# Designs tried in a protein design chat: VHH binders against Probable asparagine synthetase [glutamine-hydrolyzing] (asns). Part 9

Target 1, 187 residues: Probable asparagine synthetase [glutamine-hydrolyzing] (asns), of Dictyostelium discoideum (Social amoeba) (q54mb4r2to188)
Amino acid sequence: CGILAILNSLEEASKLRKKALSLSSRLRHRGPDWNGIYQSSDSILTHERLAIVGLENGAQPLLNEDETIALTVNGEIYNHEKLREDLVATGKHTFKTHSDCEPILHLYEDKGDDFVHMLDGDFAFVVYNKKANSFLAARDPIGVVPLYIGWHKDGSIWFSSEMKAIKDDCYKFQPFPPGHYFSSKTK
Below, E stands for the ipSAE of ESMFold2; O stands for the ipSAE of OpenDDE; V2 stands for 0.75 times the mean of E and O plus 0.25 times the DockQ between their complexes.

## First folded at step 4 (VHH; framework vhh_enristomig)

Design a5 (at its last look DockQ between E and O 0.02; V2 from the best seeds 0.00; counts 0 for: pae E 17.1 > 2, grease 25.9 > 24.2, placed apart)
Fold by OpenDDE, look of step 4:
Structure a5 (fold): chain B 187 residues (1-187), chain A 118 residues (1-118)
Amino acid sequence: as target 1 above (187 residues)
Amino acid sequence: EVQLLESGGGEVQPGGSLRLSCAASGFTVSSDYISWYRQAPGKQREWVSTIYSGGSTNYAESVKGRFTISRDNAKNTLYLQMSSLRAEDTAVYYCARGPYYLDAFDYWGQGTLVTVKP
């Protein structure tokens, strides 16, 4: 699987979409693949997966109930059952998938930036709030799942599971360090 | 306010054992993942071990089988039991509550020095 996120871009939406799709295609594996996309006025999240991956795992990006929050993620959340139980117990959330990663979406909805410490697992993700125009990226403490961050000249921030998706467009890029997070609220 | 205080460091001979402690305040150690890091002289900081909120643990390959991370919820304290210590384990050891902001890697404690030498 591959993820690409372009956040707060000044590019025209149609051009941004075309760019993101083109770059995301670089993340595809050989064979039939599926591409998911979520786009707002200035941000876009993509997810590339093998077509054989069942829908029961949830097509990505994962969306909250009103589709104002989108999540693109690679990895596995080990404590997803407990997280799901707790979230369901609040009475505030309806889960759409059986994805182990869906709790990330709802945790962000409830807690904002302050939930990554609750996650057990191997992960790299970008979650985006369209309504608030905010985002959060995080990578697991060990760095099992790769993630890269890039800075674009227009001020947009880019994230990708592979450097090849961002290196040509960003003037600065680097591996996203393990055990770190990046928030638009604190940048 | 989140605070972490490392202790238990000292000088030990190769093959020896040492237990480090990290007293936490301002948060509950069992509700977060918390990690040990170390920095040897002239080297970069490196990850050593993490214990997740669920209790699962991970270790750097260099310490796997020799180090054990644990926590005491009643004392709100993190531990690192080190055994079969080697000269290359010499470092200042830090505990930290994750995750860290991209541009910051803050230790709330002063760290504790472990020196492994004959």
Scores: ipSAE 0.193, ipTM 0.610, lowest interface PAE 1.2, mean pLDDT 89
Fold by ESMFold2, look of step 4:
Structure a5 (fold): chain B 187 residues (1-187), chain A 118 residues (1-118)
Amino acid sequence: as target 1 above (187 residues)
Amino acid sequence: EVQLLESGGGEVQPGGSLRLSCAASGFTVSSDYISWYRQAPGKQREWVSTIYSGGSTNYAESVKGRFTISRDNAKNTLYLQMSSLRAEDTAVYYCARGPYYLDAFDYWGQGTLVTVKP
């Protein structure tokens, strides 16, 4: 499964969408594939998956109740049941899917950047809040799930499962360090 | 085997010029993109400049107008022309390949030291 996220771009929205769809298609390795897209005026998140994987986990990007927060994610969150129970107990959240990764949406909503330490699992993700125009990307402590970060000359920050989606557009890119996060507010 | 070899470093007066070279083998500089990075004593490595596979270039704000990246496809070599050098430009300069995830050895050259006299 493949993710591509382009955050805070100065490109025109229609051009950004066309570019993201083209680049996301490079992450398809065998078919048939499903893809999903979430876009704001300056940001876009995509997810490509094999049809036989993740069907019961809901379509990605995953969305919160009013669709202001979107998550594109690869991996497994082993303690998802406890996280979900605690989030439901707050009375503030409604889960839409059975995805073990869906708690990330609501943790971001509740805790901002201060929740990645709570996740027990193998993961790489980007979560985006359209209303606040903020985002967070993170990778598991061991680096089991691949993730790359790139910088574009228009000021946007790019994330992808594979370098081939970002290598032709970003002036600088590198593997995202395992056990780290990148926040639009702090990093 | 992929190899990157930097050269052209040395000692120079403020306001002076140097040209760094990055000789590449095992891949074609026009098909991949290569960047220059630098690391000053006690500081983190920082990006300096990139030439993309299509020939477009970009530069860190601190070097814009003073540094020019170029390539010679016949020699499979990248260059960094540095002018108007300042004390702040003192660093070890590295070229790095970035077309796909590679191990650290293929990712970086050995570096070449540039010293701008105080």
Scores: ipSAE 0.000, ipTM 0.110, lowest interface PAE 17.1, mean pLDDT 79
ESMFold2 (binder alone), look of step 4: mean pLDDT 78; pTM 0.789

Design a6 (at its last look DockQ between E and O 0.45; V2 from the best seeds 0.00; counts 0 for: grease 26.4 > 24.2, SAP .721 > .668)
Fold by ESMFold2, look of step 4:
Structure a6 (fold): chain B 187 residues (1-187), chain A 118 residues (1-118)
Amino acid sequence: as target 1 above (187 residues)
Amino acid sequence: EVQLLESGGGEVQPGGSLRLSCAASGFTVSSNWISWYRQAPGKQREWVSTIYSGGRTYYAESVKGRFTISRDNAKNTLYLQMSSLRAEDTAVYYCARGPYYLDAFDYWGQGTLVTVKP
């Protein structure tokens, strides 16, 4: 499973989409039947899957109810049942899938940047709010799930599961350090 | 101001035990991820163990069954109980708080040296 996310690009949307499709193909390891794209006017999130997408739409990126928030994630959230229970109790959220990662979506809705400490898991993710034009990326302290961060000359921030998806476009890139988060709000 | 102070390192024979402490100030240990890392001379930093804010613990395979991470919330202190020590456990041990904001100063403990005699 692979992540590619390009946030807040100055590139026009059609060119951005074409570039992201080309780069995400470098992350595929199983087959060509990929569909996992979420795009706004200046941002795009993608996710690679090993299995074909079913009709139940458990496909990534995961989306909230009005599709204003998108999540691309690899890994597992071990305390997902408790997180989901608490989120349902607020009466504010409708869960669409059984994904253990779906709570991240609604935590971002409710708490902004102040939720990563609540996660017990083995993960890397990028969550994006189209309406607020905000995003957050995080990686657990164990650091088995890979993530890279890159900076593009147009000011966009790139995230990928593998360096090969970002190395030719970003002027600076590095492994995203385990146990860290990055927020657009401190940019 | 956030501070982490490791202690409890020293010399020990193979098969021996040590208890490392990490005294925390400026934050509460139960509201954060806390991890132990180690670094042997000339080697890369290696993750050892993490306790998550909810209290669940995880270990690197190389130390599983020999090391135990715990916390004392009243003393705001983390511990690493090490047993069945081996020469390859020789390293400086650090505790680290998380999650850290990327692009800010990472705050690490000062480290404590553990030496397991040949």
Scores: ipSAE 0.508, ipTM 0.759, lowest interface PAE 1.8, mean pLDDT 85
Fold by OpenDDE, look of step 4:
Structure a6 (fold): chain B 187 residues (1-187), chain A 118 residues (1-118)
Amino acid sequence: as target 1 above (187 residues)
Amino acid sequence: EVQLLESGGGEVQPGGSLRLSCAASGFTVSSNWISWYRQAPGKQREWVSTIYSGGRTYYAESVKGRFTISRDNAKNTLYLQMSSLRAEDTAVYYCARGPYYLDAFDYWGQGTLVTVKP
């Protein structure tokens, strides 16, 4: 699987989409089909997967109930059952999928940036809130799942599972360090 | 408010053992991932060990087989049992609740000094 997120871009939406599609295709390992995209006025999240395998876990990006929050993630959340149970118990959330990663969406809804420490898993993800125009990226403390961050000249922040998707467009890029998060609210 | 307080540091001879404690408040240790880090004089901070909410544990290669991370849920305390200590283990040891903002640690204590010398 491969992820690409472009956040707060000044590029025209159609051009941004075209660029994201082009770059995301670099992350494909099999097949010509596009698997998932979420786009707002200034942000795009993409997800590439090998095949239709895993549809039972929900197509990515994963979306919350009103589709104002989108999540693109690689990895596995091992404590997802407990997280799901707790979230359901609140009465505030309706799960759409059986994805182990869906709790990330709803945790972000409830807690904002302050939930990643609750996760037990191997993961790299970007979650984006269209309504608030905010985002959060995080990577597991061991770094099992790769993630890279890039800075674009227009001020946009880029994330990708592979450097090749961001290095040509960003003036600065680096591996996203394990165990870290990046928030639009904290920068 | 999240707070962490390390203790248990001291001077020990090579081959010796020491147990560090990290008393946590403002959050439940068993519901979060918490890590030990250490920083030796003149060196960068390095990751030592992590325990996840689910109980999975990981160790740096340099301490694997010698250090054990654990927690007491009733006491809301994290531990690091260190054995077969070496001179290169000399450092200030920190406990921290992850994750950390790109270039900063959000929640960690003041650290406790471990000195391994003859």
Scores: ipSAE 0.529, ipTM 0.797, lowest interface PAE 0.7, mean pLDDT 92
ESMFold2 (binder alone), look of step 4: mean pLDDT 81; pTM 0.818

## First folded at step 5 (VHH; framework vhh_enristomig)

Design b1 (from a3 with Y108S; at its last look DockQ between E and O 0.81; V2 from the best seeds 0.00; counts 0 for: pae E 2.7 > 2, unsure alone 64.99 < 65)
Fold by ESMFold2, look of step 5:
Structure b1 (fold): chain B 187 residues (1-187), chain A 119 residues (1-119)
Amino acid sequence: as target 1 above (187 residues)
Amino acid sequence: EVQLLESGGGEVQPGGSLRLSCAASGFTVSSNYISWYRQAPGKQREWVSTIYSGGRTYYAESVKGRFTISRDNAKNTLYLQMSSLRAEDTAVYYCARGPYYLDSEFDSWGQGTLVTVKP
């Protein structure tokens, strides 16, 4: 499965959407596929997956209750049951899916940038808060799940599971280093 | 305040063994992922090993089969058992609870513990 996120672009929204869908299609590999998209005025998150994968997991990007926070993620979160139990116990969150990755949404809501160390899993993700216009991208400490970061001349920050989705548009790009995060709040 | 204190470094002969310790405070080692990194003189810092909260372990190819990461939850301490040591293992070793900010200018690393494998 594939992710693409373009954050804080100066491109007009409809043009950005067309470009993101075209670039996201490069992440498809075999058979019928499914894609999801979440867009604000200057940001867009996409997810590509095989239709068979995630029969129980719900559509991505995953959304919080009022759809102000969106998550695009590849990977597996092994301690998701404990994380979910703790989040439900706060009384602040309603889960919409059985996805093992959904706790990431609510951890971002509660803890901002200070939760990735709690995850037991293989992952790469981008979580975006439209209301705050904030985002966080992170990759597991081993680098099991691929992620790339790119910089566009318009100031936008790009993330993708594969370099081919960003290499033609970004003036600088690199593998996202394992065990690291990139936060809009610390820029 | 989260703190990690490395110890157990020293000089060792080729083929020898050392056990490094990482004493944690401000968090529980069994509820976090924790990694070992190393940095040789004049080289980039490199990942060595990680243990996840569930106990799963991973190793860099350069150390696989020679190093073992483990923890003692009662002591809130992480270990790196190093065996069959080679000259290229000479480095300062760090334990860390990631993640780190992508621009390392904002992250700080502790003092670490020096391992020197004699020629």
Scores: ipSAE 0.396, ipTM 0.728, lowest interface PAE 2.7, mean pLDDT 87
Fold by OpenDDE, look of step 5:
Structure b1 (fold): chain B 187 residues (1-187), chain A 119 residues (1-119)
Amino acid sequence: as target 1 above (187 residues)
Amino acid sequence: EVQLLESGGGEVQPGGSLRLSCAASGFTVSSNYISWYRQAPGKQREWVSTIYSGGRTYYAESVKGRFTISRDNAKNTLYLQMSSLRAEDTAVYYCARGPYYLDSEFDSWGQGTLVTVKP
């Protein structure tokens, strides 16, 4: 699986989409693949997966109830059942999938940037709030799942599972360090 | 407010053992992943070990088989049992919940506890 996120781009929407799809295709592996995309006026999230991977884990990007928040994630959340139970108990959330990663989406709704420490898993993800035009990226504390960050000349921030999806377009890029997060609210 | 206080450091001989403690407040250790880091003189801070809420543990290759991370839920305290200590284990050891902001070297780190391994 591979993820690509382009956040707060000044590029025209159609061109941005074309660009994102092209770059995301670089993340495809051998064999039949599937891709998903979520796009707002200035941001886009993509997810590439092998077609043999079942949809029982939910097609990505994952969306909240009103589709104002999108999540693209690689990895596994091992405490997802407990997280789900707690989230459901609030009465505020309705889960749409059986994905172990969906709790990330709803935790972000409730807690903003301050929830990643609650996760028990191997993960790299980008969550984007269209309504607030905000985003959060995070990588697990061990760095089991790869993630890279890039900076574009137009001020947009890029995230990807692989460097090859961002290195050609970003003037600066680096591995996203394990156990870190990046927030649009803090930048 | 999240607070972490490290203790248990000291001077030991090579091959010796030491147990570090990290008293946590403002959050429940068993509900979060917590990590040990260390920083040797003149070197960058490095990850040592992590225990997740579910109890899974990970270790840096340099300490694997020698160090053990654990917690006491009743005391809300994290531990690092160190054995077969080496000179290269000399460092200030820190406990942290994480995650950390990308552009910040270290957020909300405690004072740490010094471990010195020498003859």
Scores: ipSAE 0.706, ipTM 0.864, lowest interface PAE 0.5, mean pLDDT 93
ESMFold2 (binder alone), look of step 5: mean pLDDT 79; pTM 0.801

Design b2 (from a3 with F106T; at its last look DockQ between E and O 0.69; V2 from the best seeds 0.00; counts 0 for: pae E 3.0 > 2)
Fold by ESMFold2-Fast, scan of step 6:
Structure b2 (fold): chain B 187 residues (1-187), chain A 119 residues (1-119)
Amino acid sequence: as target 1 above (187 residues)
Amino acid sequence: EVQLLESGGGEVQPGGSLRLSCAASGFTVSSNYISWYRQAPGKQREWVSTIYSGGRTYYAESVKGRFTISRDNAKNTLYLQMSSLRAEDTAVYYCARGPYYLDSETDYWGQGTLVTVKP
């Protein structure tokens, strides 16, 4: 599985899309894969997944009810049943998938940055809210799932499951530190 | 107010044991993942161990089999039981409610508790 996210880019939307699709293709595994994409005027999220024979838990990027919040994620959230139960009890959300990661969308919407500590899992993700023009990237405490962060000269912030997707375009890049989150609030 | 306060550090000889405590206030340890980190003199911060809300535990390779992370929900306190201590375990130990904000270096780290392993 492959994650790519480019946030707050100054590049023209169609050129950004073409670049993201080209870079995302470099994250493909051998064999049948599914490519998903979510884009706003200045940001783009993609996900590459190896096709699974059988039922799947929703195509990525995952979307909230009004499709203003998108999530691209690798990994598993082990306490998802309890998180889903608590979210359903609020009466605010309609779950669209059986994905263990869908609670992340709704938690970000309801709690902003303060939700990441509630997650019990092995994960790397980027969640983006185009209405608020905000995003958050996070990696599990141990660093089980790979993630890289990069800075582009136009001010955009890049995230990818593999360094090869960002190294040629970012003037600075590094492994995303385990147990950390990065938020658009820094800008 | 959310706070984590480390205690229990001290001086021990190689092969000795020590238990560190981390008292939490303003949140519940059983509902969050909590980690121990350490920083040796002149070195970068290093992850040591994590316990998840559901009780799963993980350890850095350097401490596996020697350290045990646990919690007491009634006391809202996290523990790190250290045994077979070595000179390289000398460090200031910090507990932390994850995750940390990237680009913040001080907000999540109290004063810690110093462990010195010396002959």
Scores: ipSAE 0.113, ipTM 0.522, lowest interface PAE 4.4, mean pLDDT 82
Fold by OpenDDE, look of step 5:
Structure b2 (fold): chain B 187 residues (1-187), chain A 119 residues (1-119)
Amino acid sequence: as target 1 above (187 residues)
Amino acid sequence: EVQLLESGGGEVQPGGSLRLSCAASGFTVSSNYISWYRQAPGKQREWVSTIYSGGRTYYAESVKGRFTISRDNAKNTLYLQMSSLRAEDTAVYYCARGPYYLDSETDYWGQGTLVTVKP
């Protein structure tokens, strides 16, 4: 699986989409693949996976109830059942999938940037709030799942599971360190 | 308010053992992943070990087989049992509830406790 996120780009939407799809295709490796995309006026999230892999987890990006929040994630959340139970108990959330990663989406709704420490898993993800035009990226404490961050000349921030999807367009890029997060609210 | 307080550091000889403690308040350790980090003089901070809410544990290669991370839920305390200590284990050890912000250290951690391994 591969993820790509371009956040707060100044590029025209159609051109941004074309670029994101092109770059995301670099994250394909073998066999028949599936591509998912979520796009707002200035941001885009993509997810690449093998067509036969992860069918039980639902299509990505994962979306909240009104589709104003999108999540693209690689990895597994091992305490997802407990997280789901707690979230459901609030009466505020309706889950759409059986994905172990969907709790990330709803935790972000409730807690903003302050929830990643609650996760038990191997993960790298980007969650984007269209209404607030905000985003959060995080990588697990061990760094089991890879993630890279890039900075574009137009001020946009890029995230990818592989460097090759961002290195050509970003003037600065680096591995996203394990156990870290990046938030638009604190940048 | 989240607070962490490390203790148990000291001076030991090579091959010795030491047990560090991290008393946590403001959150439940068993509901979060908690980590040990260390920083040697003149070096960058490095990850040592993590225990997740589910009890899974991970270790840096440099300490694997020698260090053991654990917790006491009743005491809301994290531990690091260190054995077969080496000179290169000398560092200030920190307990942290991640994650860290990418460009700033906004994570919750304590003041650290110094471990010195020397003959």
Scores: ipSAE 0.655, ipTM 0.844, lowest interface PAE 0.6, mean pLDDT 93
Fold by ESMFold2, look of step 5:
Structure b2 (fold): chain B 187 residues (1-187), chain A 119 residues (1-119)
Amino acid sequence: as target 1 above (187 residues)
Amino acid sequence: EVQLLESGGGEVQPGGSLRLSCAASGFTVSSNYISWYRQAPGKQREWVSTIYSGGRTYYAESVKGRFTISRDNAKNTLYLQMSSLRAEDTAVYYCARGPYYLDSETDYWGQGTLVTVKP
C-alpha cells in the first residue's frame, strides 16, 4: 500500500494527473492493483493497494459527506470506535465506510489542525480540504508507517510512502519525522 | 498555553535508577498521546517511549524491559521510570505532547532534564 499527494501545484491539471499516475505506479507491487485518485485544479491525492486488500478497507482516498474533504492514509487507528461514537454524537457527520481511518476526515473538518494528538494508532496520512484549499499531513509518534515530504520548485508540497515517488521531481526531500505534522496553515 | 516541564535528571552509577517527571499544563495528559525523547551530544534526537490516551504504552528496543512510562491523571503528570541504566542512556530527556510542527522555526523543545550515567 502506497500514498502520493501533490498539493498546490502550478502545473496544468491534466499534466499533473498524468505525472501523478506515473509516479504512483512506482508504489505498486506485482499483480493487479487498485488505484484511487482525488483531484482539484492544483492538487491530487492517490492511493495504491492490492485489489483484494482494497475490498476490506474501503476505497481510498476516503471522502466526507459532500466530497470536499479527501483522505489518503496508511495505517490503523485503534481507538476508531470511540472516535466514531463521539463524532456521530455531534449530529454533524455521516460515515460512508467501515474504515477505521474515516474519523480523520471528520476530525479535520471539526478541529482543523488540532486533532492528531487524539489518534491512537500507527499512521501516515494526508487530508485535504478542497473548499478551504487546506491540507494536513501527519505521521505516528513511533514512525511505524513510512512517509516522506518533498518540496517542488513550483511551490507545491509532496508527500509519499516511498522516496522513489518524489526524488526525481523535488529539489529537497526527506523522511517525514515521526510524531510530527505539516499544515498548510503554517506553510 | 500548553507547557511541559521535565525534571528528575541527575547523575547515577551504571545499573542505577532514576524517575523522570513531566508536569503538564494547558491540556489533559489522559486526552493526548505523550512521548519521551532523548538526545545525546552530537546525536539525533531519538524516540524513547509513548503512552497513548487509552493507556497503551510503547518503547524503543534499546530501552524495553528497563524503562516504564506512566502517568498520574490527578497530578496531570507523566513519568519515565528508568532502571538498569547504562552509559549509553546518558542524554538530555524531553517529554512532548505530540505531534510537533514540522515547519516551525521556533524551538518547541523545552530545556529537558539531563541524565548522566557515570562510566
Scores: ipSAE 0.291, ipTM 0.652, lowest interface PAE 3.0, mean pLDDT 85
ESMFold2 (binder alone), look of step 5: mean pLDDT 81; pTM 0.816

Design b3 (from a3 with V29F; at its last look DockQ between E and O 0.79; V2 from the best seeds 0.00; counts 0 for: unsure alone 62.3 < 65, grease 25 > 24.2)
Fold by ESMFold2, look of step 5:
Structure b3 (fold): chain B 187 residues (1-187), chain A 119 residues (1-119)
Amino acid sequence: as target 1 above (187 residues)
Amino acid sequence: EVQLLESGGGEVQPGGSLRLSCAASGFTFSSNYISWYRQAPGKQREWVSTIYSGGRTYYAESVKGRFTISRDNAKNTLYLQMSSLRAEDTAVYYCARGPYYLDSEFDYWGQGTLVTVKP
């Protein structure tokens, strides 16, 4: 599985989409693939996985009720049942899938950047709110799931599971350190 | 207001044992993962161990089999039981909730608790 996210690009939307799909294809290694895409005027999130994986757990990027928030994620959230139970109890959220990662969408809605410490799991994710024009990327404290961050000359911030998806476009890139987060609020 | 206070450090002979404690307040301790980190003189801070809210534990290879992380949710306390201590375990040990903002050199790390393993 592979993720690519390009946030707040100055590139024209059609060209950005074509570029992102081309770069995301570099994350395919074996077998029939599923690819998903979510796009706004200046941002795009993609997800690549084997077509068989995730047939029952919903297509990514995962979306909230009105599709204003999108999540691309690799990993497992072990305490997803407790998180989901608490979120449902608020009466504010409706879950659309059985994905163990779906609680991240609603935690972002409710808590902004202040929830990653509540996640038991192996993960790397980017969550994006189109309406607020905000995003958050985070990686598990152990570093089981790979993630890279890159900076593009147009000011956009790039995230990917593998360096090969961002190395040709970003003037600076590095491994995303375990146990860390990056937020649009401090960009 | 989140607070994590380390204690239990001291001077120990090689092969000895120590138990570190971390008293937590200002948040729902039982719903958070928490970690131990350490920093030896002249070295970068390194991850030592993490315990998840569900009780799963993980260890750096350098301490696996010698250190045991645990938590007592009734006491809001994190522990690190260290055994078979070696000179390279000498460091200030920190308890931390995380996650950290990228480039976290500006994040406040508490005083920590010093562990010194005699040569």
Scores: ipSAE 0.638, ipTM 0.844, lowest interface PAE 1.4, mean pLDDT 88
Fold by OpenDDE, look of step 5:
Structure b3 (fold): chain B 187 residues (1-187), chain A 119 residues (1-119)
Amino acid sequence: as target 1 above (187 residues)
Amino acid sequence: EVQLLESGGGEVQPGGSLRLSCAASGFTFSSNYISWYRQAPGKQREWVSTIYSGGRTYYAESVKGRFTISRDNAKNTLYLQMSSLRAEDTAVYYCARGPYYLDSEFDYWGQGTLVTVKP
């Protein structure tokens, strides 16, 4: 699987989409297997899946109930059942999938940036809130799942599973450090 | 307010053992993963070990087989049992509630406890 996120771009929407699709295609390793794309006025999330992986987890990006929050994620959340139970118990959330990663969406809704420490898993993800125009990226403590971050000249911030989707467009890029999160609210 | 307080550091000989503790408060300890980091003089801070809420553990390659991370949820305490200590294990050891902000200092970690391994 491969993820790409372009956040707060100044590029025209149609051009941004074309660019994101082109770059996302670089993340395909076994053919043109495309899961999905989520786009707002200035941000875009993509997810590429391998043919043999993630068939039971639903198409990505994952969306919340009103589709104002989008999540693109690689990896696995091992404590997803407990998280789901707790979230359901609040009475505030309706789950749409059986994806182990869907709790991330609803945790973000409830807790904002302060929930990643609750996750038990191997993961790299970007969650984007269209309504608030905010986002959060995170990588697991040991860095089992790869993630890279890039900075674009227009001020947009890019995330990707692979450097090749970022390096040509960003003037600065680096591996996203394990055990870290990046919030648009604190930058 | 999240607070973490490390203890148990000291001087030991190579091959020796030491047990570190981290007392946590200000958050639901049992629902969160907790990690150990260390920083040697003149070096960057490095990850040592993590224990998740469910008890799953990860270790840096350099400490695998020698260090054991554990937790007591009833006491809100994290432990690091260190054995077969080496000179290169000398560092200030920190416990932290992960994760950390990118491009900022660690937000939820303690003052650290010094471990010195020397003959």
Scores: ipSAE 0.364, ipTM 0.722, lowest interface PAE 1.4, mean pLDDT 91
ESMFold2 (binder alone), look of step 5: mean pLDDT 78; pTM 0.785

